# VHH binders against Alpha-tocopherol transfer protein-like (Ttpal): the designs that were tried, part 15

Target 1, 343 residues: Alpha-tocopherol transfer protein-like (Ttpal), of Mus musculus (Mouse) (q9d3d0)
Amino acid sequence: MSEESDSLRTSPSVASLSENELPLPPPDPPGYVCSLTEDLVTKAREELQEKPEWRLRDVQALRDMVRKEYPYLSTSLDDAFLLRFLRARKFDYDRALQLLVNYHGCRRSWPEVFSNLRPSALKDVLNSGFLTVLPHTDPRGCHVLCIRPDRWIPSNYPITENIRAVYLTLEKLIQSEETQVNGIVILADYKGVSLSKASHFGPFIAKKVIGILQDGFPIRIKAVHIVNEPRIFKGIFAIIKPFLKEKIANRFFLHGSDLNSLHTNLPRNILPKEYGGTAGELDTASWNAVLLASEEDFVKEFCQPMPACDNLLGQPLLPEGLISDAQCDDSMRAMKSQLYSCY
Key: E = the ipSAE of ESMFold2; O = the ipSAE of OpenDDE; V2 = 0.75 times the mean of E and O plus 0.25 times the DockQ between their complexes.

## First folded at step 5 (VHH)

Design g57 (from b01 with S35N S50Y; framework vhh_7nfr_2; at its last look DockQ between E and O 0.16; V2 from the best seeds 0.00; counts 0 for: pae E 5.7 > 2, placed apart)
Fold by OpenDDE, look of step 6:
Structure g57 (fold): chain B 343 residues (1-343), chain A 121 residues (1-121)
Amino acid sequence: as target 1 above (343 residues)
Amino acid sequence: QVQLQESGGGLVQPGGSLRLSCAASGFTFSSYEMNWVRQAPGEGREWVSYISSSGSTIYYADSVKGRFTIARDNVKNTLYLLMDSLKSDDTAVYYCARGYDEESYYGMDVWGQGTQVTVSS
């Protein structure tokens, strides 16, 4: 009577595949925190039509427009980033969107300027003293960008490097919400600018630079003060003037050698000794250090391979034609505000 | 015609006070930023104070901060400068000047004739 020991093959327990915890959506980007003072908030309300109570809604509206109209636009959608464009266009959504599109369009269209845009790549320009930001703001809170074309040596680097340095500086300045609200002032010193140097500022380059500053960069230029302009400057200005919107053209102040004229707009206490001020010597090293210290930020933002936007934006976003001053009838502003009332 | 007319200047002792007025005509005063600028004898023009179209934004030169008060009455089309604790260094012709637009940029397109302020013992 052979007891057949029925070896109960214990079926292997099917290991319950642990539900792959879907990676938690990246934490919501830290919510926008306004760093503006109450005075600047008031200023922003008055000048920019920025309403704190609607700020994030307005940003969201622009974000939605970007997603809808330009879904392939490789752009930051961060609140702080989009807010630059809204502020630059006084919270006109369409104009802000257009500015954003132009901002990226300009960057793509001019690789000589925008490729590898980082402080370390511009050391020669920075060390030349071609530009600096003055240590003090004007009474209105505007940073003063000081430009000295005479410090450029054409044999050392092309004029595009100067443009790069200006752009880099502007990018750094607009990181501040205060600058976004207050804007900037440019002080250009043309002392010692030779004809040879001036000849490098051809109409083409001038048009590009002006185009960027007017319609391709989210910054408010409140004034351009020109000092020590030689007679040649009239010629240069005559070339540039047709490319300037009337509003911007009216913000150019030619002082010649009369520093008192400059002092009517910029107080002496914020100006260096070189311009009849009391703020010490013109210092370029401090701003250079600020830029260089921001190397990583610039590398992250500007040195990343732009995704090959496929050929669809083959239309030169630089309209060939002077967009005629279509009187954007203030009436259309009122109607468009109603369309976004649904947010 | 677009016009600015300053008044209220005069002779005052150190530590005294003056009130300057600038009457605006020929334009929508309430739509423009306004400025006070002064010119001391033998010196260039010096910006003194700014006020936005609404009056909500105000700026002062450091030299006058805490002593001068800019104000505007948009109903009366008048700009004011209250000057307290006057110093000899405040001796100047004071001008009111209109900004180019309601936006705060540093251009001034219309100027008054100025009013003389003399601070002397």
Scores: ipSAE 0.029, ipTM 0.479, lowest interface PAE 3.5, mean pLDDT 83
Fold by ESMFold2-Fast, scan of step 5:
Structure g57 (fold): chain B 343 residues (1-343), chain A 121 residues (1-121)
Amino acid sequence: as target 1 above (343 residues)
Amino acid sequence: QVQLQESGGGLVQPGGSLRLSCAASGFTFSSYEMNWVRQAPGEGREWVSYISSSGSTIYYADSVKGRFTIARDNVKNTLYLLMDSLKSDDTAVYYCARGYDEESYYGMDVWGQGTQVTVSS
């Protein structure tokens, strides 16, 4: 039934209430509190089009879009979580929504990577020294994710375990608001990588990984520095380049054995001795400890059973008849579209 | 056509100050991020400072933080590096460089010829 128009209805401001009619103050909210410094707020305004005075309004707009267009998507809707997607897409609501939808679609479509994703399940990768996050950020505030493919022994576990460890690390890093604004740098050390080992990172795995990083994960990659790459790397890059957006392909910097070229971009005082720096020896144990300390958070996020769309229609979540089969079918079509976008 | 030209280098005593300038021509200076990079004798290149196209975002290498100030004048198409409390370790050729990716901070496509800064008694 047509309801009477509220076009002339205005809520009274707090200033229009009498002293005796003022409502009790609400308890301290469990909601979002900005942890950015003044400089990072300015940077976010300049680079991300983030206006602090509209931040919560923008988050609410994205939340409303999720509820309207993807009502059966099982997702967190808190301010801090949604803000990751807005920052990753420069506060473009449509692009942020698509990123959120893809994020969940990718996680559902690749169980080999995202199922049981927790630090204790990845002890072999973590103990191999395959990856770490350097203890110091670069001068622009970017964390440096250091990856060493040669530490992987294919007979010990499949390549998907290395990919799991990378995504686990990215999930941990993106929790930081500073990282959401500043982004990350990747330092990939190809020293000792054989052609046989490189062959395990084939075009379909490359397409999935690149697709998730570009279109399914709320992370801003500022640079990918590659050192000690074998001569065949031009062939490897030619395989992955078609899956990269042009601007991101241009952020790949090949240094070979020229660490002076690397030092132009990453100062020696943040790099370990292995990369010509002065920040001690490369330490993977400290980052492994950080990940293991986060075990319970990852179990809650990645190790809980997810409700299927069919189950939503079977559950008394809303009054009978409010959810239709067509609405569930629409949600399933959206989920299938997400699945195909991750491949 | 596209060119960056540094000036203001010279010999200065420890604790002294210098002001480097970089004149840009052949492109819309106000649309590009700018960098200062230095190279000491026998060493590799070291990134020194970054300034965004508007001037609102500024970064410094830890070795110069608190001593150097980067600035730009988009009307005059000029980049500046104000160097204070100079040390012998600051002795290098200083290059002005244009960023080609507005968000990467790392890609540089146009470089000046460099200006020599020597800090010696």
Scores: ipSAE 0.504, ipTM 0.808, lowest interface PAE 2.4, mean pLDDT 83
Fold by ESMFold2, look of step 6:
Structure g57 (fold): chain B 343 residues (1-343), chain A 121 residues (1-121)
Amino acid sequence: as target 1 above (343 residues)
Amino acid sequence: QVQLQESGGGLVQPGGSLRLSCAASGFTFSSYEMNWVRQAPGEGREWVSYISSSGSTIYYADSVKGRFTIARDNVKNTLYLLMDSLKSDDTAVYYCARGYDEESYYGMDVWGQGTQVTVSS
């Protein structure tokens, strides 16, 4: 081990100067400051093909592609924002670009879900306890998003509010570079879900939600664990399974009432008592507090006015070509029609 | 043919130390993430620690942080758990488990037979 002190140092004078040997200007400060631990930097290299020495070049390449191919797209071009899409697509530039385009297209095409998306707009869902993020990560460092449809009372608010709360939570989770590298795990508890309640999540809505998660959102979902599912769920899952890509479909694990099966992947020490764990009672208040503390950030990022529309002769002046040639489900088709209406 | 075999368990006094080993055979050990998981009598399984295939990423359960150290030797195909400052709550059968994280599957797919650790005064 070398224990040299880091003394204050004046740059050495160059030995001699010629026209070609003048000192280069100091480098610009980086626009991105990595917060990953060294272990996570290594994991990102191994799993996502993220090379720290090339990271800024890769981000710049994606930025240049956005400027070239989609010059009118309203999007952040910040290093940290673009990096989410590179990580979600293992630094494949073309796939990251398509994900970015789909991300914005999906959000614009479904205003019932994505308009005014901020924690204070969703207090009914947050107070119901429909979802939370568990305080402990799984053995791989994944946060566990816990969804409890039994807590939803349809007469209190429509199913679209549950969908909004999920995407609000996903937006908060992907701000963490740790989550961008590790991904998340979903634990869905279908205890007590009736056929009437399940019918609210029909094939049309399921296709939109799944399409956005697979092709329009920069997050890596490592597993979906279903517990306490009623007999009807297996029939409903068979209806939605064709909308899933093969690799995502293979990450759905239906445990029924067999908590020992669940504990193979989500061990007891990260689970609350409700799922046979030792991490205490299920707590939804802590995650709600995390979301509410982020209210200002959500308003700034997601609740800004839409791009200007100049409605000359009844036609909005929006950029053509916001639609990717890769398919995000029917929400992309709906966005196509929305782009010509401003509403 | 794919197998994991733990060793190094035993009886120890509170505050004592043990070193567990897990010998891997029948697969390319250096390509797989590894875990330690324990099970106390009459309880479900409790995850203890994780180490990535290269050894570069390590996680610990909160209950063992600062007391336990996971390590691997990819030349000898052996996983280790160094346990210090042992407490009675650490009494359990300790399993090594091969982690699995491909685009199609996620979890722990191969388990050892376990080695008993007993911490008693």
Scores: ipSAE 0.126, ipTM 0.624, lowest interface PAE 5.7, mean pLDDT 81
ESMFold2 (binder alone), look of step 6: mean pLDDT 86; pTM 0.876

Design g58 (from b01, 18 letters changed; framework vhh_7uia_1)
Fold by ESMFold2-Fast, scan of step 5:
Structure g58 (fold): chain B 343 residues (1-343), chain A 121 residues (1-121)
Amino acid sequence: as target 1 above (343 residues)
Amino acid sequence: QLQLVETGGGLVKPGGSLRLSCVVSGFTFSSYEMAWVRQAPGKELEWVSSISSSGSTIYYEDSVKGRFTISTDNAKNTLYLQMSSLKPEDTAVYYCARGYDEESYYGMDVWGQGTQVTVSS
């Protein structure tokens, strides 16, 4: 005859939602085969809001937005290609669309960097030892792009050739789904960089490069580690800082000659001897070989004539229906501003 | 051994003040973004405030702006949240979190056990 006591729930209400019966998940996008490990699928869910069961829906939504709002844009609409932009913007459709449009806008607006972009055209930069990708990833799975500006001699070729080599490397790295999820780390060695050499990376070039990396390229930069910088670099960074998003600016770590500071973030077993590590001597030849082996892919992607109708600004950017200038969407105005920032 | 230990929670009347502290061990505190997030009964996690590794960049959720102040003491490996003009809506478990900095977003990868804040008349 005693009264039954009410049972208390031991889990928060959000956990109890897992008891709800869910509809069948949609299939993966046509033609796409996921190469991520189970751990990376989990990481993508937690960090990027990527739900494998909704991939087909999300990729299709972006494809439909491109076809509706930018019907004249010459772009791949392949599942794997569009997925790069969704991952870079945490599955925010509007931001992913803006990034895709900016990606093509930047490529069109800067022919000195993006025209005839192929490894064989950059042999002088590659052979200089200006850049490489280290053979081992950091503890978060990020590839480490190592650059050495002092290897550049301004009288031999313009700074845009070094920028070309960086973007060529980024295009190669972003093909990997693991890199799309994990991102990259940049290690910049400023040993020997003079004020004269640094002056070639002025505010206009800095704005273009940083603008493309932040708003025009589907790659996630997790940290920028700077070593051996001259004392004047704090002044140089002050010139660059206004062009960086605040969160990106906080990812810049100036180590000077203190390799112990560097080793707090990049363990010795992934670093070459030049940076106090145990992974052998710095090797640029292996990455150069990887790039050169990709020659045909880059020729197909970057060395074809532009289609006559490939014009982001050649058609009205108005949604279906009549819209006056006074009713213009803020997102469209922001997108136009970003396109112009690439010019 | 990674550890975040929050203290300073309690029962306070509307309009009152509390200071939360989070003592960090097992990693280099000054190398990471740090954040306070809260969870009210029956609701999802809500980001409250974050501070960059350099201390130069500070963000607040709009509802707490002007009332809460986030700060760090790198020498003591301690993150603080000074709360003033507390409202019943601020009642929640407050968590200290190690930030995973991201373009336009702060992700959290290491969390403390939380400290209960109750604002009641």
Scores: ipSAE 0.000, ipTM 0.127, lowest interface PAE 14.7, mean pLDDT 77

Design g59 (from b01b, 18 letters changed; framework vhh_7uia_1)
Fold by ESMFold2-Fast, scan of step 5:
Structure g59 (fold): chain B 343 residues (1-343), chain A 121 residues (1-121)
Amino acid sequence: as target 1 above (343 residues)
Amino acid sequence: QLQLVETGGGLVKPGGSLRLSCVVSGFTFSSYEMAWVRQAPGKELEWVSSISSSGSTIYYEDSVKGRFTISTDNAKNTLYLQMSSLKPEDTAVYYCARGYDEEDYYGMDVWGQGTQVTVSS
């Protein structure tokens, strides 16, 4: 409205720099700037209850809640970061806060997966062809994460390395505002998966992975398509199904060897030849290059030393004088709340 | 009775333009995602473009971006595909398709009979 525009308008004033000041370059990049197209802004309003005119106020409300309820939580409070959690929970502040707390708790509770999480540490998984993101989105704008468990050789590295590669990819994908609004699709190819390999996907690992994806990661999963599954997979799915929320369980589609069934959901012109498509050969090198180009970002996020108090759950406190009692007490309370939410 | 009737196909020279129309009956058009899918001679079905039920979200296959425009007219229960800068590789039967009514599950469950587009020098 014109009235609202007038109230936001500020008259420019002439300002002079001191003799000791130069024209400063902005020290930081501009604050949050929306990269969504008009169509995606409309989709976010309709599906996520995101109102552009209240977006930054909603982000500020979440930030204030974090500062009040979890003052010692080691987390980014950037607009763009917090917006991921609001979008993942349809702008429900309480649910978004719980997701953020769970996100950090899950990362701390499973150092085998989240410690030193960087592309260069996962070269063996990436080079195996275990995982890629297809070059084309589906008709709803969802990126397609393609996983091939048979490329994993258990004697070369433990299953947690595959899980690391998945979460690394999800962290990269969720940086895109389009992905925050549209979500992702998973295409899992179980061709050649033996009973021995399948045994590594037991209830404990399944519960942890599913728990993080459902309650600890700010990503919308729209469908999980399973192809070429052996008979054993029906047994595996029966084991994991009780850990899935009903909504997510209903998004699992078992296609077997019938790629025509897959093609009713993922058009052939976005699929590689391996899945009956016309988009060329399955290419893992391009996505690996994208991840490797992001190395520094992952080092900053996942490869910094944790605060001294982060290892207090199940471990003794650091020697006296190293950190204050108040700092340890508050950090320990915040950390226990986070870790409890993941288990 | 559910019906999708495509029209507007024909013979056109490379660089030419055609406008395809799909008239829908037997369901609430504005409640479904709609798509155009094509099948080239001797090849399988290929998705071309889709449009959400609200008309707000539109997607194109990479090879047609900037050349094709999908649109709807809810008052006429009609889906359109405006095709420009046509290439011989665009030669195909073009089908109008209805998307699944499940928002979190994409698929196509109702198809028209198709309209032939031939791009030939």
Scores: ipSAE 0.000, ipTM 0.184, lowest interface PAE 14.2, mean pLDDT 77

Design g60 (framework vhh_7b18_3)
Fold by ESMFold2-Fast, scan of step 5:
Structure g60 (fold): chain B 343 residues (1-343), chain A 120 residues (1-120)
Amino acid sequence: as target 1 above (343 residues)
Amino acid sequence: QVQLVETGGGLVQPGGSLRLSCAASGFTFSSYEMGWARQVPGKGLEWVSYISSGSTIEYQDSVKGRFTISRDNAKSTVYLQMNSLKPEDTAVYYCARGYDEESYYGMDVWGQGTQVTVSS
């Protein structure tokens, strides 16, 4: 709560009411207000090169770059929104700008995943138990996104619905400043995944998903823990590894059935019973309720008609991102062309 | 040879204090995250505390306010000061190194462990 008031007059708060001089309205609430604890401010300084005294200056620099280099990009320019991209790229302005451009490019280039992205449209995948966020963060403050591919039945809905649920969850998680600083951990449980199910995750889909996560989404992935994977998964990992940046590839841990190996990285006190922990039974209903409670926000953000326009030189609004025309089938290319039509 | 050596364990009465030390060798200590984990006999490992290369600190809820982690980069040593010890703190305590500076998470090198027994 701001107690500040703007005034062009001396002592407006003590002015007589009989003088009937209207005070100036209070100034608008200050823009961005940091919600980080002192420890997280220190962590952001040490790990992200975030200097609190320069934070809003850095946000303004990114905003000015967007306005100058991508004037027709339909994007939020709010301090809090832009700060996500700066934090994801350790306050490197050029890299943060490219991430923002890629973020919007990915959304336009893959409408099957990003259009009509709202919890109510994903009830089937959410009710399957495919995905949840664990109730406790890890020791570094990372939320743990737990994914169970075996819960997906390909005949019930396409693999893109699972991908939609993952991105919906990431959009919700990245709203937290703590998550922007700490990052996330992914725990993928491959128990019961057949070669037939795995075949649906081919190299083109893998390239799109990994490309978005690495260069198109403002989230820091600290570790990917894979449990109960079949031996053949080392072959599947060999398919995806060429699309991973070296540092991210080094954050992939294949535990098999060795829960003691998992526990050296994810402590027992934050894990559910299913993964050898003490934090109760695995619960997907609580995270589903969080997502459904956010329905209106997602409808506003992802379910409105998107403006499509070229710049004054006839160029597409968004430069080519991680998803190139070569990665799109003819249908996706046609949709992309339609989205890049001018007003 | 990369090595972590824990010392300072022992027998202590409930409510007492112990200080664990972990001496590191064979790597650039200041560049790595360090942590402490404990194993109760017959149970899996339980995380206790982590400290980053930048001295960002995290604690398990059950030890928060009672335990303090610290590091001395000049001595290549990480410490765990344990106060107000409880019988449930009885465990083998392991020192661990984080995988690399960029991960801040994931442990790849472990010490041999030091026994802490809290009993009357």
Scores: ipSAE 0.000, ipTM 0.194, lowest interface PAE 13.1, mean pLDDT 78

Design k09 (framework vhh_7ocj_1)
Fold by ESMFold2-Fast, scan of step 5:
Structure k09 (fold): chain B 343 residues (1-343), chain A 120 residues (1-120)
Amino acid sequence: as target 1 above (343 residues)
Amino acid sequence: QVQLVESGGGLVQAGGSLRLSCAASGRTFSSYAMGWYRQAPGKQRELVAAIYSGGYTRYGDFVKGRFTISRGNAKNTVYLQMNSLSVEDTAVYYCAADYDTWEVSEYDYWGQGTQVTVSS
């Protein structure tokens, strides 16, 4: 073929594979298949403005917006991945796009939390009994993430390791379409937490964690139940409450030692004995096993080399690799920093 | 166009009961969080009770065990059953509704309020 014919064959056509040593392209991965029950499809329509007949059209619209407005953003454009962001923002395309940009910005802005994020790197936190996901959902279908700060020993590892374990768990939970529709509940048990231990959670860390959960992560948090908190927590919450969005403040429930108050919202049959329930003893081993079984998925997602600078023309990176920081000028770094800023 | 209409307020003697109703119109509110707030003269607005789209509830500390929030057969209606009323429950009671999600900074909709007066 002529040189002009060869340039046309560079398109994704069978003719581009005319050389006998070129591999056959892999088959296209299967498209998105909905795993929601009929009741959850109805709930998603009512709560999220998700119309099943327009679902792929809506996903395509978000994909086109990403390609047009953020061509430098290194992100998955898979149907299932983008759908998480649409569901988290009730199919508002602009808000879903901003959430996606913030999601990647937060991950790049806090390498202490998000670099090398995989279950095997967090065995100390997992073995401490710091967190688990309860085996039963609440009455609305929300998984319950249980956190116990008293299990953390500050001299063993920094507080950021606990935060890593929380985000690892949230990443695992959001893979479920049921969770994308229903959301989650957090149960935080402050029993045994000293003032000294609590002081490690300073305003810098608090601002980052809250900001990521509010504006940088595609998860619907329906309630945060706090039990066994020190008396001082009510005073601290009263001071910080004016700085929280009203909807977010209204989702925080400080129960103290009043388990009857907790049981009004989380029935006894889904709670372990430690929280006045009938679902056996608190089990962290089962959730740890789920996370460890997901090791390869997390290595693929969080343990790959990150590009130092994207091509400013929005073109894909070459197969041989990444552009080093030394190849980026100050203007390119400033532009990329602004694009990927979590705050 | 979304509107919340409160009813059932009035004058009641201490130890008595009242039932407040809130009807939402302009949209289907079965999937929304709905709540009751109150404000007495010279005091800040405080949460009385809230019911979330999944049916779980929250109550203010001073009304637990005395007040009950529920949804009516019409999913866009919420009720506040107020028992064992005291003079300290005297306030304007407001109905509020929102999308039951993190992404909105404030409650989306508020009613105009209904007066509850408890005499000694």
Scores: ipSAE 0.006, ipTM 0.226, lowest interface PAE 9.8, mean pLDDT 77

Design k10 (from a16 with E56Y T101E V104G; framework vhh_7ocj_1)
Fold by ESMFold2-Fast, scan of step 5:
Structure k10 (fold): chain B 343 residues (1-343), chain A 121 residues (1-121)
Amino acid sequence: as target 1 above (343 residues)
Amino acid sequence: QVQLVESGGGLVQAGGSLRLSCAASGRTFSSYAMGWYRQAPGKQRELVAAIYSGGYTRYGDFVKGRFTISRGNAKNTVYLQMNSLSVEDTAVYYCAADYDEWEGTSEYDYWGQGTQVTVSS
């Protein structure tokens, strides 16, 4: 029969607003539009229990749970943001909710890492060549985060600055739906790492970093490849291993100087010459440029003043003259320790 | 529902060989991680071998060079070829499948019932 292809044209009319009228509600946030290829949609269904026809229903269910159980939690409720947590926990609503709560709790529990987190504040780390994301994904579609601890000079800035740069990179990577489905791979080059330098990464810091990545960040880490590790690395790994979940510990691959072992997992055509590959020289400047181009996004997300104690507590302000710093600190501490567990 | 079924266990003399098979039902496991674990009475469960999407493999230090894990291209089946067996390899061997290695749990998503391997001196 007849076929019609009409473009719908709507000319919005804005009614005059009087001073006695209630302000208009903010516009609805933009709706979610899936950017996954058909192959990635199939992979998400098989690996994550993601059913495309139920995707927005699942996101709404998580949103409703947040509103009901954590109405005081200051968080984005955007479809795309919440979907990260569902994908990281295989669409298990309870586990996704706990991950979201932990995500915000971890961010608030470690101000040395998460305060004023923006690319421009990390210029020294970025310029050191400490980290980059390789230009090519692995055969599973995983981005490869390459870190080089030996590029850090402890006298120039504390180890928390390196952790800030890693977290900044992970926040950028997880914005991609492809990355939410495929995950990432970490390539850690320990060439030149001394016992003195390694001593700065003590068990308390290791426990916090690992805890955030395992229980507080919505990213799938598929493998951690370690190359050029010094003899002392067995001791470092022994300290770290108790803080790793068994399945995650089994994804740690120690290659030493055996690049043929590395190439079994990461093919030569995606690796720089420094790691026996054919993808040119290791380039940190390109990833640094990507991060710097995202400056405004990070300022909006991580550089806002901390919410007032009354906003965090979801309680009315105390009567004038009865507010104390100790009460505010105790309330915030209670929320962090009891509601936002971070290891 | 996903089910893992192991086969190929049994009694073998030291120095002998066995091949274990694990058949997965339900969904295609070609993009999943699959592993073999073992547990002897009174000991902790330990990883024997794992194969990941893309064909990557991992082995426990005590079996490197003796055992080989592989996957059938046309089947949801993983194999463990065990050569040069010793008495200390005596254990119940479990097949496991994992949707996500970074989900923050110490357990695989799916486990088989286990198959006994006994190596006599």
Scores: ipSAE 0.013, ipTM 0.340, lowest interface PAE 7.3, mean pLDDT 77

